# Ledger of designs, part 36: VHH binders against o26223

Target 1, 191 residues: o26223
Amino acid sequence: MKLLWTSQHIKVTVHIDGKVSKMDVLEAIKTRRSIRKYQDREVPEELIDKILDAAMCGPSAVDERPWHFIVVRNREMLEKIPEVHPYGAMVKDAPVAIIVCCDSSLEKIPGFWVQDCSIASQNILLAAHSLGLGAVWTGVYPLEDRVEGIRRLFSIPEHVIPFSVIPLGYPAENPGTRDLFDPDRIHLEKW

## First folded at step 19 (VHH)

Design UA5
Fold by OpenDDE, last read:
Structure UA5 (fold): chain B 191 residues (1-191), chain A 122 residues (1-122)
Amino acid sequence: as target 1 above (191 residues)
Amino acid sequence: EVQLVESGGGVVQPGGSLRLSCAASGFTFSEYQLYWYRQAAGIERELIATITTGDSTWYVDSVKGRFTISRDNSENTMYLQMNSLRAEDTGLYYCAAEYSETFYGSPEFDYWGQGTLVTVSS
């Protein structure tokens, strides 16, 4: 028996054995949307592992790989995140969240860690979508109140910088797809 | 043209109730996170309530249990039910909207209303 979550633009096929139909990378990029509503359904650990594997596959400055990940499933902690991050209200309603962090002690080139963690965060979003999950990137860095709030809440050491909070779950909304191709933003050889 | 228009403000006694409305036009309302802010005289603007595209809500502590934010996408309208009003709730209340495909999480550069005045006095 297949559990089908169908919307006008996104079809998610979930097998009873927990396997999800995957999509190719271009499809994932083109059809991905921020998802802020989730089903009352747990996300299997296997899917989180796959997402985290993808998160660590991106390039980084001189291969410094400064990223760390906090996986949050505890309901109390998920409910506390919006207290320090009001614009992450949906986190309390998600079955799981990933907090992407930078260990500054691993940084080799100053300032490039933002690019490293951004790539990791985007890979989380794309991997989640390709696995039939919904996710949203809620920015933490460089907003001081959010950074310190998350740091305090999760007892993150001073040399580690929380970068993003990404709630994940099986999607319960369908915002549709976007077509944002703009040929006016493409220049050949020179401006 | 994008518009957010607040209404429902007025003068009320302590313990009274008001319902604010924010009517939106000129954009796809259902694809926006919505916010209520307020600004009291001489005080910085304060975020007091949010509702996401997925109907997740957040409240500042001072209004928890008294205020309720809601949205009607079919009517392009957001509401704020305010019960048990206090003198400290006096201020100009603003409606704001932020597009869903953002990681920034602030309506600072998106859409704002002109505000509606709420006065709680004996």
Scores: ipSAE 0.820, ipTM 0.910, lowest interface PAE 0.6, mean pLDDT 92
Fold by ESMFold2, fold request of step 23:
Structure UA5 (fold): chain B 191 residues (1-191), chain A 122 residues (1-122)
Amino acid sequence: as target 1 above (191 residues)
Amino acid sequence: EVQLVESGGGVVQPGGSLRLSCAASGFTFSEYQLYWYRQAAGIERELIATITTGDSTWYVDSVKGRFTISRDNSENTMYLQMNSLRAEDTGLYYCAAEYSETFYGSPEFDYWGQGTLVTVSS
């Protein structure tokens, strides 16, 4: 065993190494696109750690933080996801996927965990993009056959709800930027 | 003017082949997930093949190894190559498209073709 294996040493290295995104946050929000084609290139554990740190920075209802994350790198498991989620075919071609889950035993107030896990999921997309990765949110909840299929595949317990599957990798496509600003959606003072 | 039009259906003997086409007008295929569905008489429509914007594919087990989905974005056309056809493959074949910036992952609220009939009979 070596002292360099301490979890405290690893945590300090992550923060001290200047792993600060170079992309402006407004730029990241405006330029993020769903990416379904990935380079044959592994994603370092360091980047996954930064992405999950960002995921957990989101607010949650009454600070309940109901989220859990399953990191999937095993090729055989990634290839099985489309068997239970046919609309997620790109997952088998990704170097890694993150499954965002709700642990219902952590809910403090019912009915907000979907917002909580949506915030975490969007933070994953933005953080991945800021780090030069591409990702896509493939929906699981509330589609019962997808929820049951993913739960079964990953041995997720009954009180834990798989919410989303997010494959990610270095992008091999560039869909371009969209201009979606619509001033008719903005109401001053009242409707 | 957004349309999907299937073609290439017809009558074929068991063991035969057909190639279905789905041509798009009014939008650019490269921004869409593309799908083939089929519907046999009296049965609910089933998803049989998918192709993503990144060209990842999925097939239902009953057609895997026999059918091949492909796309040609320069021709704005998707294809379904159907080999080793069986009587159970008889039905209406629909193409569908779903916009790529979505997390729902099903075209039921997007664009559908009118269907092309495939009949496998001796």
Scores: ipSAE 0.681, ipTM 0.861, lowest interface PAE 1.5, mean pLDDT 89
Fold by ESMFold2, fold request of step 23:
Structure UA5 (fold): chain B 191 residues (1-191), chain A 122 residues (1-122)
Amino acid sequence: as target 1 above (191 residues)
Amino acid sequence: EVQLVESGGGVVQPGGSLRLSCAASGFTFSEYQLYWYRQAAGIERELIATITTGDSTWYVDSVKGRFTISRDNSENTMYLQMNSLRAEDTGLYYCAAEYSETFYGSPEFDYWGQGTLVTVSS
């Protein structure tokens, strides 16, 4: 079972484990917020699979798809992440985290892997939100102390670069939406 | 105007306690990650405690079990309860706030207070 959109631009929902997604993509983009408080509730493996499928649907430079994902559910490991990333304190309280990595052996063109992994990371946030989960992107790359700390903690090889750590869970907070549209950022035809 | 103001510093004997406060004006704490840093004379500022918008906390090892960070969003105030103070805790204590919609994860480029001095002296 999959969430599908038809070419006729009609929302198509299919049966998935007794729940039906009703969120359209523009609503998801506009209402997604960084969530750092989670219910004491497991996230089903099925939802993680859907999120990672969405992450891999992003475009990449020259179709290089340099991303790899580490799914972390082990409580002891989640509790250790703040020891190497003190600004990620909420990770120890999350039921699961996804580490987005670049495998440099998959790079085909220098310097675009950051865009590639950024796209995958944002897709994770949007997919989680659309499934009723809350998530937050905690930055790792390019901060060397965070990169090396996460690499050491998860035995990530030297040719693989941890990019982001994304804790997620059923939300226990609701920060509300923001209206950030700024017409001064829009330039017609030229600067 | 947006402002963070620390208070509660002073001179205290080793083994004593102090409670620092950080009050915000001009914005609401609920949308901010909050931090305590300290700076001893001639040394770079050190992150000592964090509290997220979701109330998750972190402490540097040197203060674990002795210091407690907390926040009261209804009063726009953050606290640092400092117990079992030691001479090495002497320094200027800063609060800082970082906007919640960030993936950088540090308050370096957001709001900072001017600091409150803590002196632990026999």
Scores: ipSAE 0.687, ipTM 0.864, lowest interface PAE 1.4, mean pLDDT 89
Fold by OpenDDE, fold request of step 23:
Structure UA5 (fold): chain B 191 residues (1-191), chain A 122 residues (1-122)
Amino acid sequence: as target 1 above (191 residues)
Amino acid sequence: EVQLVESGGGVVQPGGSLRLSCAASGFTFSEYQLYWYRQAAGIERELIATITTGDSTWYVDSVKGRFTISRDNSENTMYLQMNSLRAEDTGLYYCAAEYSETFYGSPEFDYWGQGTLVTVSS
């Protein structure tokens, strides 16, 4: 049994057979942080599959499920992403990135795809964290320069909209915890 | 109070070097992405370098190989080492910081310094 430490000093137990213990959903939500530094270690395909499975489990408008995912492991491509997305500098240093896209041909209700892809993106982050990985959501849509940059780079067809780029890997960064609960944002029965 | 204070600007000849500093206070510096922008006269402000919380760096093509961005979290200070300066590097250089839990990826609504002037002239 190998113990891995997250950037938040969360213990992740990795079994000898490669199985990773998962944290509960509330813990994942509460302790997740954006991670922009990664270990020089590959992410197993099985973990990516689990993450993508989670990404597809969220709700969508009228169950339209418009999402597509590009899994990027090629170093050259990872290194090119910051050229069109300078605020995604960490992508070049990640072992893998997931690009979340919307196929507009699958959209049933106009505009709700943003919510669909947001849910998918957040599920990626939470799943990654629960599996002992670090990740960060780098926004692509609705910034035109980023959208078109990613589109060109990955030859994404016009009817498909790149939404987010999410680098992920074993964390090598140490962000602290957050307490963001604000009771002033809670209204009972009426505003 | 949140503050970013740039320093190190000045007048240099082409081929010269400067080291800019950005001293930060009033926030948790280590949890911020850091940026250098510059604005030349009559030109829109441009992003020239970034450094993430994980020390990943990015540079605009025009400064690649000449400029180096770095950070010292223990000193709450970001740096820009500028070598082989050119006339086109002349401008007001701004320090900016963006909170790390953003997915937006721009310090537009976060913290900015007042800038330090860099003049490269013969």
Scores: ipSAE 0.827, ipTM 0.913, lowest interface PAE 0.6, mean pLDDT 92
Fold by ESMFold2, last read:
Structure UA5 (fold): chain B 191 residues (1-191), chain A 122 residues (1-122)
Amino acid sequence: as target 1 above (191 residues)
Amino acid sequence: EVQLVESGGGVVQPGGSLRLSCAASGFTFSEYQLYWYRQAAGIERELIATITTGDSTWYVDSVKGRFTISRDNSENTMYLQMNSLRAEDTGLYYCAAEYSETFYGSPEFDYWGQGTLVTVSS
């Protein structure tokens, strides 16, 4: 007797009658990819507002919410980011980037701000994807040269730590879905 | 298995041109960020050019306007066109590839070639 498993289908945000249909959260998580090629098209302020609202919905240690966000649209500034972050060359080609920062004066318990800002960063990626945008998380913290370079470029004070730079825009590429489930990584009851 | 092989190195006079190739086997270049590094005798490898999965490029100042990175995903090959070569360009040239679903953004824990020697002799 043969067992036939259905293939998983790739689903993306679909524009229906000029409206964006809501995407299932599991679909968004499974289909989000790092996008490094963008259309020459502005991203409306409304969408950035929705993305940052989503970013701030994440939990944080002791509800400390240490995150701050710098929205960068200025072409000259976007073009300078690769000078201090050469592995982020795509940022110069994005219509907008979001810099996720930690304000250390908001920490209530030491050592959890990285988790807090990671949650906000991932929420940005998922929210952008659900809105028909593509994004990529380019790492800054804990790489000291990148942290100091971004801090200098954007006049970020010493008590504020740039964590990630996330360029985003309407995607001009589609790398497709991956199947990464590995049952060997799952441990029942004990290691 | 995954392999990167550089070719096209050699001895050239100052002011000359050379084209390096980096061929990949065992994986698909289109899902990788690609890099050229240079190592002069006795010093650490230096990043000289990058090309992303979206074809955005970056160059270190010392090679801007003289070197051009490109890729041909259909042939799984990356290129470095080197013009106006100088004695200081002498060294081993390495290609490297980094998987696109990363936020680290550097290939030192990913795939590297063995290097091809470029000698600019006056």
Scores: ipSAE 0.674, ipTM 0.859, lowest interface PAE 1.4, mean pLDDT 89
Fold by OpenDDE, fold request of step 23:
Structure UA5 (fold): chain B 191 residues (1-191), chain A 122 residues (1-122)
Amino acid sequence: as target 1 above (191 residues)
Amino acid sequence: EVQLVESGGGVVQPGGSLRLSCAASGFTFSEYQLYWYRQAAGIERELIATITTGDSTWYVDSVKGRFTISRDNSENTMYLQMNSLRAEDTGLYYCAAEYSETFYGSPEFDYWGQGTLVTVSS
């Protein structure tokens, strides 16, 4: 019985009509793409709140929850981010960005904060996508130039480590979807 | 096979202009962030311009107002228009491409051209 994996092209019908269709979690994961072009449209605060709520729902080491979030809407600040983070060029064109940070004083187990903030960052991306927004994770940590650049720009305390900058907005590009399933990466019981 | 091929380099007088091209093949060009780097003699390679998949651009301060990065996805080509060239702009210019589905933000491990030489000399 040859299991014909029919690649069902999940047509993500983005219904543009203001009703945020509840995207299934698997759909969100499978169809999410990095978005670097945004419409000239503000993101409602309600959506940002939902995204941040999602960002805080992930697990963390010993439930340390070391994450902090800076929500940036100020046009001048958004325009300055690329000056210290060239990869973040699209941030200047986004209506809003979220900076994910770690408060090291909240860390209980050394080194796990990277996992914690990664989970938070990914949840932001997924939540944004599920809400009809586009976003991209621009890495800050562990690149020292970016870390210090963002730190200085936003006057972030020394014990707080900027981890990622995530611009988001209504998408103005459609890069398509990816199928990256690789059965060769799956090992049963042993390597 | 993935290829990036730079062209348009040459010798130009100060105040002159050049237009560099980077022709890409072997990958989905439209899904890549694009970069121009340059390396002067005895100096480390530096990032000078970027253009995202969404056409957002970035420039290093020394080239702002003089250089313009652009892309044509239909032709799989990136450009760098260089105006008001200075002696300090002399160097080997590289194009690079980074796949867009990344959080790293550097083409270090992705695709690079061989470079085209720009010489600004009186």
Scores: ipSAE 0.831, ipTM 0.916, lowest interface PAE 0.6, mean pLDDT 92

Design UA5
Fold by ESMFold2, fold request of step 20:
Structure UA5 (fold): chain B 191 residues (1-191), chain A 122 residues (1-122)
Amino acid sequence: as target 1 above (191 residues)
Amino acid sequence: EVQLVESGGGVVQPGGSLRLSCAASGFTFSEYQLYWYRQAAGIERELIATITTGDSTWYVDSVKGRFTISRDNSENTMYLQMNSLRAEDTGLYYCAAEYSETFYGSPEFDYWGQGTLVTVSS
């Protein structure tokens, strides 16, 4: 049970791990890093549910919500992903991965599903980070060899397009924060 | 200046061993995914081994069990131990590095070495 109160009546109900996390959204965005090393520790189903709930909160073109998610925990399947996605070697060492897919039968307006699934994928990364997990987006679409490999491995039908594979787990590495703000990318009123 | 330099190539008999090295200057290996590629004459460059920032490894089927990729971040060096070499292992071997904060997942647009030649022949 979790209860969070205002500053006048702060009462923190501690979960099993003994801590409650409160991270400002801007801090979460600035400190999220790609994590490719994971503890040998299972990720509870409840955290995956929260992450996928967050993934589905994103806006989509005309509210089409074309996303589907494949949750992969099976050791044999996780070990096979690098066979068809060799740049995703860390997936075999993750306790769980999420495959973000587009169901093209849900598109209401053609051509925006990449934006829709990108929003869902980034929300997964941020939600995982806020829950004390580490994750990395390994690109699938639009690279045809990766798309076909993942589609074959998971029996994904022709009208469903695998977009990204996101391994996640409790982090076993801690990359530092980056300062990437570039004022020259900001244009006032015109280019 | 960012640079990757391979070494350790040479001529070896079938069944022999070689150890390739890839030394980096101008950046720290620990923030990079690292790769070995090879290119045989008249063939497109082939990815043969990867090692992530988290030390997860992958090998193409043709080298599994014979080749071992490793990294020593304190020496800014990556290695490829090649055992039980075969004639088809002949080619130019390249190291490559890709910055870790990416979703593309390939070093094609990042840092590459010049290659070191491995020739397996009697």
Scores: ipSAE 0.679, ipTM 0.859, lowest interface PAE 1.4, mean pLDDT 89

